# VHH binders against Dimethylsulfide dehydrogenase subunit gamma (ddhC): the designs that were tried, part 12

Target 1, 240 residues: Dimethylsulfide dehydrogenase subunit gamma (ddhC), of Rhodovulum sulfidophilum (Rhodobacter sulfidophilus) (q8gpg1)
Amino acid sequence: DSLNAGNIRLVDPEETVPVIKIPDGIYLRTPNDPDDIIWARVPEFRVEMVMAPPVHPSVGLRYRDEYPEQDLVVQLARTSERFYVRLRWVDPTRDMSTLRDRFRDGAAIEFSESDDSVSYMMGTDAESPVNIWYWHPDGDRVESLAAGSPGSLTRLDRQPVTGASEYRTGHGPDDSQWIVVMSRPLASEGDHQVSFERDTIPVAFALWQGADAQRDGLKLVSLNWIFARMTPDAAPAPGN
Short names: E, the ipSAE of ESMFold2; O, the ipSAE of OpenDDE; V2, 0.75 times the mean of E and O plus 0.25 times the DockQ between their complexes.

## First folded at step 2 (VHH)

Design r17 (framework vhh_rezetamig_d1; at its last look DockQ between E and O 0.04; V2 from the best seeds 0.00; counts 0 for: pae E 12.4 > 2, placed apart)
Fold by OpenDDE, look of step 2:
Structure r17 (fold): chain B 240 residues (1-240), chain A 125 residues (1-125)
Amino acid sequence: as target 1 above (240 residues)
Amino acid sequence: QLQLQESGPGLVKPSETLSLTCTVSGGSISSGDYYWGWIRQPPGKGLEWIGHIYYSGSTYYNPSLENRVTISVDTSKNQFSLKLSSVTAADTAVYYCATDEYSEFWGTDYYFDYRGQGTLVTVSS
């Protein structure tokens, strides 16, 4: 397929993946450039995305368990200044519109602000919250959000996260894909902005298919936490 | 642009009812494009969804609080309110009223684009 998923390492829930440190003096052409050659030096890993269980009753009314599973290809990297996430996934349609009956595509990464004892499904009621970076294609907007439980998702006052995207049209529907980069300065002030001054950060992912009217809790998610290891090691040689 | 402001007593005695009001400006609460909600954050704890109300009057509450929570709208004042009965020390928190200006989330796993500055409510004898 267009993702070449068969050649990309599958990462299971609760496994650890490295956040690759890009050496000083190496920079992206532009911040968040999805096509920067530097990404060839950052290993890709694949995460299985499954339909999220309906948490809110309203989602249950629209929930269908026949939604196919799909792969999300992830790269995690950092410079001395910024933390980067690059996401790729197959999407037959480019959905940009946000109307009552039209829905846009979307993607998100969720960070636990503490440890993996927090629910990966948007946190636990009175427990430590999660910080969510939510991308949507309209203007490549990335929102920094926080949640302590399902339904508590809220936009943070400070919005330090930026992003850029590319939609590559293939020869067929299964060859088309989104490529999204999100990034933030390593140090960011403000409540619920995830700290990267940690050895390991639990992360989870979500995808929305607008063409299928996916929105809110009706989404694909990765299962449990994946542990992002902050490593001082330089990026490995290119290859997947 | 929408602005939300919480108001109400900052101190409530145990077993009494916590009552807060959110005053909305820069937009009409009667608009069918919005839902209006309450969230809270206890000291040292994560954010917690309390509930929300739609223009239709339909309400959704956190199951853990459902029996104690009432959310209502006063269109004449462009306000909506929260009542939480039988409060205990566990209900001490900063309370926020919130809404989604863009209305892109239609009553599912909702998120709020905007919220007030928050108001601390302490439950104490």
Scores: ipSAE 0.022, ipTM 0.421, lowest interface PAE 4.6, mean pLDDT 85
Fold by ESMFold2, look of step 2:
Structure r17 (fold): chain B 240 residues (1-240), chain A 125 residues (1-125)
Amino acid sequence: as target 1 above (240 residues)
Amino acid sequence: QLQLQESGPGLVKPSETLSLTCTVSGGSISSGDYYWGWIRQPPGKGLEWIGHIYYSGSTYYNPSLENRVTISVDTSKNQFSLKLSSVTAADTAVYYCATDEYSEFWGTDYYFDYRGQGTLVTVSS
């Protein structure tokens, strides 16, 4: 209700959503501008975000049944040269800490490196890891990470992804929100960076909300993969 | 209860390799429930995370040390080890072996608050 969510299509797990091709050279000249006028013309969809399931005693102790549901609003776009994701969500507080003794705020998109099924939670095989773009509010840093099995999170040597954000206060606390744009060239360099030379890419999302004593910095995740369609009705590109 | 005990030389000469072993009792490294780590505290300074290892052999190192550090695990002895090469006086510190609970979720912070008693390692001629 706080995001006009009633007008924005809720996508179910495993649905396909389009990546919208936008004109080259006109929009997003300030890279990752969350306020670029093009965003008014890119369809939005929303994803239900839930508390990450407790899988270890320490994580389970921080889980609370009364945590309210959170929607994430997503836009996916590309030019001939770059892929863009725009994320927005309600956050009544602005948490800018990266200290070790506090949970970090953040947002992420996870890409499967394979068209085959992989575990939605950090991948299942070291040879086919997932690629994660993790945005931090501290300096709008975005990290490109790989995860291939439980507990195997690796910062990649190449860091081609950039981002920018805005914290927008609205009328009342339910209107205050983060807006985050992350992007990368379509052509990738480096091991385990997602390839955009695919027709359809499985994606998932996470939000990291912390520094509120009532929340204790728990992570929210989308339920399962949704499928980002890079080119409508296109067959997969031929291999070399 | 799970217990961690550091062992190794308390004196190391400059340019040589510091080598420490942590013996784990009251639990099994191979259970996969924990990360196994090394931290240190130089005199008058705060704690510094050196790195950690999962029982499978996956390692994670502090970038400031990564080209000098090797952490390894021997599940048959229920031990894990630290080697720090090319030491200088700046590597003088109390060294702790430590553990933290493993989480499947990316973005989890690990603090390694469960530690052994520590061992002072002095680098001097």
Scores: ipSAE 0.000, ipTM 0.192, lowest interface PAE 12.4, mean pLDDT 75
ESMFold2 (binder alone), look of step 2: mean pLDDT 81; pTM 0.831

Design z17 (framework vhh_7zox_3; at its last look DockQ between E and O 0.12; V2 from the best seeds 0.00; counts 0 for: pae E 11.0 > 2, unsure alone 62.7 < 65, placed apart)
Fold by ESMFold2, look of step 2:
Structure z17 (fold): chain B 240 residues (1-240), chain A 124 residues (1-124)
Amino acid sequence: as target 1 above (240 residues)
Amino acid sequence: DVQLVESGGGLVQPGGSLRLSCVASGFTVSSNYMGWVRQAPGKGLEWVSDIYSGGSTGYADSVKGRFAISRDNAKNTLYLQMNRLKPEDTAVYYCARDTEYSEFWGTDYYFDYAGQGTQVTVSS
């Protein structure tokens, strides 16, 4: 996959992006394979990531705007039976040298359970929660969570989301990146799980970069909802 | 009330072993992110090990390969098996409940409940 994020379309808040339909079974060698050749046929887009506003004293003590600009590269796809998200971002270190730092690498996609009137900052209330898929690097665990307000998270009874990841090193630290795929069956499974039976689904993103010897950890979020349009059409990206 | 009670500490020679226990009441260990932290004399808290509700475990570099965290969900009890103990392992050991989502709170480790601790002394 491509490490050149500068040529990838930057998506503004509240823009609509397509969820590309890909053929069933033909191009996915294993579930969630971050290296599957099909990903080269899914349009990439960039989302600007900013420091999350503090909701806890420890986060507020480290909230600042001096970190390098960070973008998240996103691809959205579906088959007839499954929804996929692929996330990649530059991270010069794989935060596994300490094994269990309290602020670990991580990534999430957030879905509005209803419409875009729900707050993208972890929901509005318990009757209008958001569904969050939260990837942990430990064993590629992905958890389906619900949140009704900032600082409230509930692990859902059903856990239908799976994931896989790869940490790629390039020629130097600025070429190193995480690549994460998460997916779930399109059919809903349990209370507060996002429904993919809608034409358009509001999504938002979060990213955690863990601490290492040379930098503090980061918690980053996208600024507002982006609208994922569930469409049956897919075409190869234009070539040169 | 939520309570955590540690036991199993004591005096041990270098190279020895101890098994710490933590009995929880007021909540279910298997539904929570549980961990062990320690405080050496005159020092701050240091994360040692944790176990997620799904059973995955983690260890600080200083104890990896020597310590093993486990739980007995039927007894609502968390354990820390400590092998090849060193004088540097001397500390009060606390079991603790952490939120499984502490990463939403930043880079600092925090607990919403911890026990009174059990003393481990490794004497040369």
Scores: ipSAE 0.005, ipTM 0.198, lowest interface PAE 11.0, mean pLDDT 74
Fold by OpenDDE, look of step 2:
Structure z17 (fold): chain B 240 residues (1-240), chain A 124 residues (1-124)
Amino acid sequence: as target 1 above (240 residues)
Amino acid sequence: DVQLVESGGGLVQPGGSLRLSCVASGFTVSSNYMGWVRQAPGKGLEWVSDIYSGGSTGYADSVKGRFAISRDNAKNTLYLQMNRLKPEDTAVYYCARDTEYSEFWGTDYYFDYAGQGTQVTVSS
């Protein structure tokens, strides 16, 4: 497909992937440029995204078995100042509308604030919460959120996460894709802002297809945690 | 039956203030994701502000620092305090509820229930 998924390493649940340290002296012109050449130096890995099981009854009413699964291509990087996430996925339609009967696209990364014993489904409890970065295309807004369980989503007072996106139109609908970059200063104050002063951070992902009326619990998700290793890794980029 | 009734709109000069109210029936405001959306003439619905059941609030960039969302649990009422109003704030304002708020990974500005709206006109 347009992602060249066949050439990108598939990362299974509970595997470890490196957060690549971008050397000092390399400057990004803009913090969240999806087309920055620096991303060519960051390994891509692929995550299988599957339809989340319906939790709320309302989701069941809209749930369809024919929702396509898809791949999410992920890059994780950091400078001495910021932590970066770059996401790519195929999307035949660019959905921006927030009307009652039209739905926008979306993407999110979830961080465990502690360890992998925390549920990847929005945390275990108030004492074992997750920090969620939620992107939506209108205005490239990224919200920093927290949760300890389904239904406990909270918008954090501080919003240090920024983002930028690009929708690349392909030759066909299946060649079109979103490219989204989200980033935050490495050090961020405030409750439930995930700490990056850790060796390993469990991460999970979610995607929303607006054209399919996906929102909230009706979404694609990665299974379980993937472990982002914060220590520098000299491993070559797989499949790039 | 779920019902939302907005009020408090009107004509105000630029720089003025209004306070919108939304009285809910059939459900508890404090237990639900609530929000305000608006529709200006010739434009689509625009998210303005929301409040989660936990009390956290959000605002569109266009209204941040000027508008404040709140609720009175005893009155089962949602409020929108609008200060320093601008002509571009002219719209019909709707109070709305999202019934899917409790879902996994849920953050959304789509609403299943809305009232009839209240007209806000900011003009000299």
Scores: ipSAE 0.017, ipTM 0.353, lowest interface PAE 6.8, mean pLDDT 85
ESMFold2 (binder alone), look of step 2: mean pLDDT 78; pTM 0.795

## First folded at step 4 (VHH)

Design a02 (from e11 with A33W; framework vhh_enristomig)
Fold by ESMFold2-Fast, scan of step 4:
Structure a02 (fold): chain B 240 residues (1-240), chain A 122 residues (1-122)
Amino acid sequence: as target 1 above (240 residues)
Amino acid sequence: EVQLLESGGGEVQPGGSLRLSCAASGFTFSSYWISWYRQAPGKQREWVSTISSGGSTNYAESVKGRFTISRDNAKNTLYLQMSSLRAEDTAVYYCAARTSYWLGSKYEYDYWGQGTLVTVKP
């Protein structure tokens, strides 16, 4: 519906948003189904995405170019057993796993492991790492990564995050969108996997659009952290 | 300030080929998704193809397998290679760009070229 789409609120930097507890008794037939009816019960919010600054300053001497405005629509939910994030963004082109030598699209959510890291754009030292869930369209693969400095990505030993996606054509061909769901059990195992036992978790987002054969693809990031609040006041009772 | 200029149109016989070009100026071309649209006499404007800033492509079903969209960021130029042309491909072809990619927004294009005419004569 265009009216529902027009009501999606843009969040402010460092705003606190609720993680909605899914009511007990909802029958879930397919894990991570992007079209599951539960998503109609989870409020949506928009995040403005900006072009990431260059990691190596000597390569990109000055960031001066204007880039298109892009948003990312986010929904955060949990059950008694799992945490879920659902992401939607406009992408008029679809990169399939059947395309060779090309990785075009990707989406990520980043979790800060400490409250102090909210003062930074991202984890900038080894003692303030971030946990990243990086979705790849090829086979709906999600990698759980840690980053302690810009450009420093480490694949974690445990890979507990599962993903599912749908590419959906809109009213016009160029209003098509990706819909991606990533989820993980609430219980965390291993170093640098985000803990959902915290009351509030700083989160940030990234989108990759295309990969140049000579260089990395374009990356859009949410510049500021927002705060995901677990078990919000509006959440239903745990159900015994 | 922003300008899109199409060229390469003309008359061809059925089964022929043409390459359209769109020269862009006044914006950071490499950062934008660029599309081809066409409008046949007496019909509404229809989407033909889109190429993303990263080079991924999409096509209307009617042209898939016959048309190829490409871009040259160093030259700020968009191309449409058309092959196996049919009478139904007769139209004015437009290059178009938009500056915002927001879910549920109007999908109106901010920048349009003047168009180039393609006529497929039997």
Scores: ipSAE 0.337, ipTM 0.649, lowest interface PAE 2.6, mean pLDDT 76

Design a05 (from e11 with N58Y; framework vhh_enristomig)
Fold by ESMFold2-Fast, scan of step 4:
Structure a05 (fold): chain B 240 residues (1-240), chain A 122 residues (1-122)
Amino acid sequence: as target 1 above (240 residues)
Amino acid sequence: EVQLLESGGGEVQPGGSLRLSCAASGFTFSSYAISWYRQAPGKQREWVSTISSGGSTYYAESVKGRFTISRDNAKNTLYLQMSSLRAEDTAVYYCAARTSYWLGSKYEYDYWGQGTLVTVKP
């Protein structure tokens, strides 16, 4: 696995990871460029993604061998003005690009609006809403959504999140990958848009293969929440 | 259709051991990551451990080195071996499977068992 060959650090479920502050002297010419030089300055970490199959065993078995488990590589960064997430993952099969007319790939980051983990407390606990940034490959469209209960997925009135992506086709099955950047101003506008004025924000991730508006496709989800810790405005260091 | 049934709870002295089981039905058990959660009296539910479909294991800091999660795909059963039990481990223990296949859809449910009570008497 070329994606994991670099020994990118695997985060534990519910681990706290820092959001890296980009120094004020670095200017982004193209704010959402997946290849922007700033990304070399932001440490990568891996999140283990697992299949969230339909409840029917026959459907789950059909896709299991093609999408057994996959890691998502994540980078979290901010400037004084914006929050950025960069996601990178290998296609589960080499043939996904050939099937693009049938499949709608997608990726999402989910932010809990409370300090508690919400995705795994359903049925008996009070639900808290989550803000979801759902990236669609068609036109690099990102939807800002809110969800709190089953069937409560709502598209928010304000759509402040911008996305950019690159699909890299390489040699061999492990070399084809999506790279997606999503970003938003730190100032939040409107209800249910995540606030970056918190010290720590629970985040989770999802990847879709073959999902569309009429039919849910195969979904991979992060095993648990991780906690994104916003960095101090400046870290003191000798000589900067 | 998806059902999770926990068993193996009971009363134990501090320093003792218990093995919890979770019997799963109604889905392809081997394809899912399955987790243990617990809820102590008067507290929120907290994550304890997860095992992926491939067998990777993860633990909350409070239980690392004391608890071991495992699975038997042939029996559709999840296990939690608990050792060196402490009074603060007293809780109802739940197994959970995340089985939604579209975020925020009507299928966005984590399936939970009814729980099994573990009481560590000081």
Scores: ipSAE 0.005, ipTM 0.228, lowest interface PAE 10.2, mean pLDDT 71

Design a08 (from e11 with A33Y N58Y; framework vhh_enristomig)
Fold by ESMFold2-Fast, scan of step 4:
Structure a08 (fold): chain B 240 residues (1-240), chain A 122 residues (1-122)
Amino acid sequence: as target 1 above (240 residues)
Amino acid sequence: EVQLLESGGGEVQPGGSLRLSCAASGFTFSSYYISWYRQAPGKQREWVSTISSGGSTYYAESVKGRFTISRDNAKNTLYLQMSSLRAEDTAVYYCAARTSYWLGSKYEYDYWGQGTLVTVKP
């Protein structure tokens, strides 16, 4: 059988997860290729996703009863030149009658620009802004956005994030899945683009699933930050 | 109609205490992240504290250990218990509400109150 998401370790709230450094001399043949063999070297972890409030109470209760847990599988990697995130999730749509239903899906990663663990919750405060990478299935478009001033969610002037995806169809809801890779150069250009020169970066995630024909379908979010550790662990060889 | 209405401000001596309230109506209060912000004369608006829909609390370093945020979902009311007040705590205090972190729910606050003035006079 294929890898079941249930066999992948669930990350703890506020856990520190290493960003895997790709060894020297290794290259990605096509940047953002979701099937690149390099991803076999990067450990997967699961993030628990919950429906974003407010939700109609009856819909929220039935969702949790019928689908006891929805998970996002995440891999974080870097080279000397780029940061990569790979996301994988099962499409829970029972009745995929058209390809158009798939275009309501979406995924995002959010980076806190602050290294203060208390202030990272604010998001809209000018002192604690966040950078968001929002992937759209239509043309693998990724928008780099900022939230960090009262009254605005802003599309940034520079759009340095590239994306690629693969949708794998199956015979049932549990067989169909999205695989999405987003990446950006490590060098940051422009205000509010995340800096990868920090030791750790708080990150969070969101998924949009086409529960109905509306663009405002069910939104799933991670309720807890995790911390992406950019600094590699000490070498395992203690001598020489 | 959505409304956030702050109350409980006033004048107090240094070292004193005040409790601010924010009464909410017109939305599902229990589902929202609710925050206190303040703005002193001639300064930018400053974050003070946030309480999540699940009851987790967060504080600015300048108020940690002196202020306590809490909520009463049955009464649709947010509180800020302020103790050991200092002259630098003098500001208009605002209540702000948002539903989640994510796009479509916005990172900006959905609703803001009108503010209540706190003056700490020696």
Scores: ipSAE 0.000, ipTM 0.159, lowest interface PAE 12.1, mean pLDDT 70

Design a09 (from e11 with A33W T50A N58Y; framework vhh_enristomig)
Fold by ESMFold2-Fast, scan of step 4:
Structure a09 (fold): chain B 240 residues (1-240), chain A 122 residues (1-122)
Amino acid sequence: as target 1 above (240 residues)
Amino acid sequence: EVQLLESGGGEVQPGGSLRLSCAASGFTFSSYWISWYRQAPGKQREWVSAISSGGSTYYAESVKGRFTISRDNAKNTLYLQMSSLRAEDTAVYYCAARTSYWLGSKYEYDYWGQGTLVTVKP
């Protein structure tokens, strides 16, 4: 219903989606402008986000009652110089629509550093590090993080990712949405920063709803890897 | 000890139906999302379907409209109802369970079953 989701294709877990190449010189506004008209040329896809699985059924029951599922709309694009991701989602907190509450939200994209030929089914990349771009609504900061074995989440020395966002208030609660753009130069500097020289990169997503609310922050995650194909299709011409 | 045990495989003719089951023990089944994977002769393992802890269902494009995944948390059992079976569906079918993706730095399935063979005869 929200975000006109019926018009946006739902991707499967482990599906390969193309990164759209934007011709150099066509991106005329600030690189991270969420309202740049170029985004109308980049196909949207929908990822179903689910509550992070709790270890106890009572916690799962609480989450199901309030926030069963939420869609995330994703667009992937690049130029010859930069990689871009644009995320859109409805504020999933029906009972928390104040301006203060939205500042607790967050969004992340995760990139596997493992070879794209590694079989997901075999658990072969369980110990492989991932690069995480974690967007914070306060100040549009994006942290570049690394994670590997259980308990290892580390802020990287280099922070090359830039972010920008817009919160759009609609007529009803389901019309209010976050729009977030994150981008980084294609050239990778430093250990654990994702390399865009791979043909295909596994990506995953997370959304936080009240993550700053101490011990019971709510988190939505995508179910599985989605594969971003870096040998991209060209953006469709207007009117095609 | 954690176990996943698949059953219900067998031989069917094209257009037939089968129901696979996966019995789980040794973990809090209701908190996990659980997938079906398959491996055809001479091919790599591929994902077929998944069901989240919250009940959301997902299907590979090749099986949409033909397969239905469901779970019974009271019985700690996962099901895959397969209809309109094709020769291309011939494979060993596995169930797999996971609790965390990004959180805890685990990106793969925590537990796998032994598999059950489905053969669709031409």
Scores: ipSAE 0.005, ipTM 0.175, lowest interface PAE 11.5, mean pLDDT 71

Design a13 (from e11 with F29V Y32N A33Y S52Y N58Y; framework vhh_enristomig)
Fold by ESMFold2-Fast, scan of step 4:
Structure a13 (fold): chain B 240 residues (1-240), chain A 122 residues (1-122)
Amino acid sequence: as target 1 above (240 residues)
Amino acid sequence: EVQLLESGGGEVQPGGSLRLSCAASGFTVSSNYISWYRQAPGKQREWVSTIYSGGSTYYAESVKGRFTISRDNAKNTLYLQMSSLRAEDTAVYYCAARTSYWLGSKYEYDYWGQGTLVTVKP
């Protein structure tokens, strides 16, 4: 099922969205607090999430046509010191275990090292990996990873990304939501860590759904890149 | 052995209509994420429309209300119905499909067709 998104705008593939600069002097209760009042000032947008096909070519012909499509709600913000992403989604697993039993749920944001949109459309460049921030619910662990091709995944030596999350129950199982915040200092340290000194950064998303006892969890991905605009600084909503 | 083949392009007057087709072989259209892109003379390719495996459809702002993406699963074919065509719609139209697992922009689309030309002339 999808979130109640009557007023949340669905972004187009390859659309440019601003990263909202948080005004100086606004105090965050704790770093990465998903409940911080500041998030009410950051516009939400929706990203369509679809089932990723199998990695190995021999099993690719065995796709299931009816895998659910799901919306991911995204907010992008920054201060003078840090970049923040806030993700919100309905848990697609109808019967939830306790939070302590849910290690397969997860969410990721991917940053491209390349700004060349022509290469995205005409072919691949395996020499330009992506930086991935992969959040795990087991203690709000976030891994900074590099990947150059599907199935190619390397844990980076430096792990500068911090995360926090909250699972909120709604009026029914299908209304229960994860809310996750991940952040990192704007200064980049180490190979393959995303640089926020770029004007525009291609970003994409992945989401892991809870597992049935007889199956692995599903992986959902955004189909196309969204372009996050870092400069010029973007103010919160026009009336703010 | 995956191949996409576009057809249905041609010359049309402003306000006219055309139906583009994209025939797929070597994979199942209903199981893949399929988009239409276009490239106008002298410009970069731009996204036009997408249909997802579950049937959800999305359109670029410039074509909303004028274009309709659809598929025929029995024929393994993707369509783009274009109406109220404008001179600015003149472009080579491409279909693009994913059949592989993707983790980055450079692997967004596995296969592209060779394109079909649409010319809108007064």
Scores: ipSAE 0.006, ipTM 0.201, lowest interface PAE 11.7, mean pLDDT 70

Design a14 (from e11 with S56Y; framework vhh_enristomig)
Fold by ESMFold2-Fast, scan of step 4:
Structure a14 (fold): chain B 240 residues (1-240), chain A 122 residues (1-122)
Amino acid sequence: as target 1 above (240 residues)
Amino acid sequence: EVQLLESGGGEVQPGGSLRLSCAASGFTFSSYAISWYRQAPGKQREWVSTISSGGYTNYAESVKGRFTISRDNAKNTLYLQMSSLRAEDTAVYYCAARTSYWLGSKYEYDYWGQGTLVTVKP
């Protein structure tokens, strides 16, 4: 298993990755079970996470090279009814939100509302609005948010995304990891909720890590958009 | 160019207590999770405890309830308070820092101190 983790492929910038369709008639034990058998059928890919660019000197960092390197392992799947994302990353300790640090730990997937978004990083304002699914470890709460202009981060009226997680302690800090699943019905209700009627959707990712000397936690982001393909081309099956 | 320097080891009787320290330099200490490992004679190195940059802690089952890890970011120092010591706690204790959190990484950036010996005498 450690060998499998070491062999997970790193995605290239702006690579197209498939969203695996689970055949009709396959039932999940629970919609968001991180250990559901479905996940053995979904290919993993890894994303390199880098520190988000500083937006203000009082909340930003000048010495990015002093922070840990981080990856994020991603799986994307769908049924005829729901879209699923499963995220895994190394976290040596189970950093839960408290009253003091309610924004510290978290994971998010960001969906571009248009196909013309090019190489935008999560945490920068795009000319096109983005829909963000933000998972919080406290109670597996997922917020559906929209960002569309400088400083414009809005909690949406509809909150259709559900989450579940597992913190898996290993035999050392190197083995400890968060495993997070978020899902939503394919049918979209309300403005700025991502539409899964599209053939491909640009996606990006973020992780939040807290530090006791910082008010604003460290935000790691994927460097580039990755294109999630909901409906594969009429291309031949692999090996044909 | 990370340096870790442990101190505080010594001889103690079963049921006794010791406090270990680890002085760190060469990196932004407050930004990293820091761990304690130990190695008994003829055994593999084993993990003991980790503290995150945010102060959250994790412990090996064998030491839970007996050991307490803490950190002082102003002093760039990691601590391990050990109580109710047992013969099986006899080992060289190492401070370790990891600068890469990639799943399946080969721990290329893990740094180790020189160790401090703890002997619990029966």
Scores: ipSAE 0.333, ipTM 0.641, lowest interface PAE 2.3, mean pLDDT 76

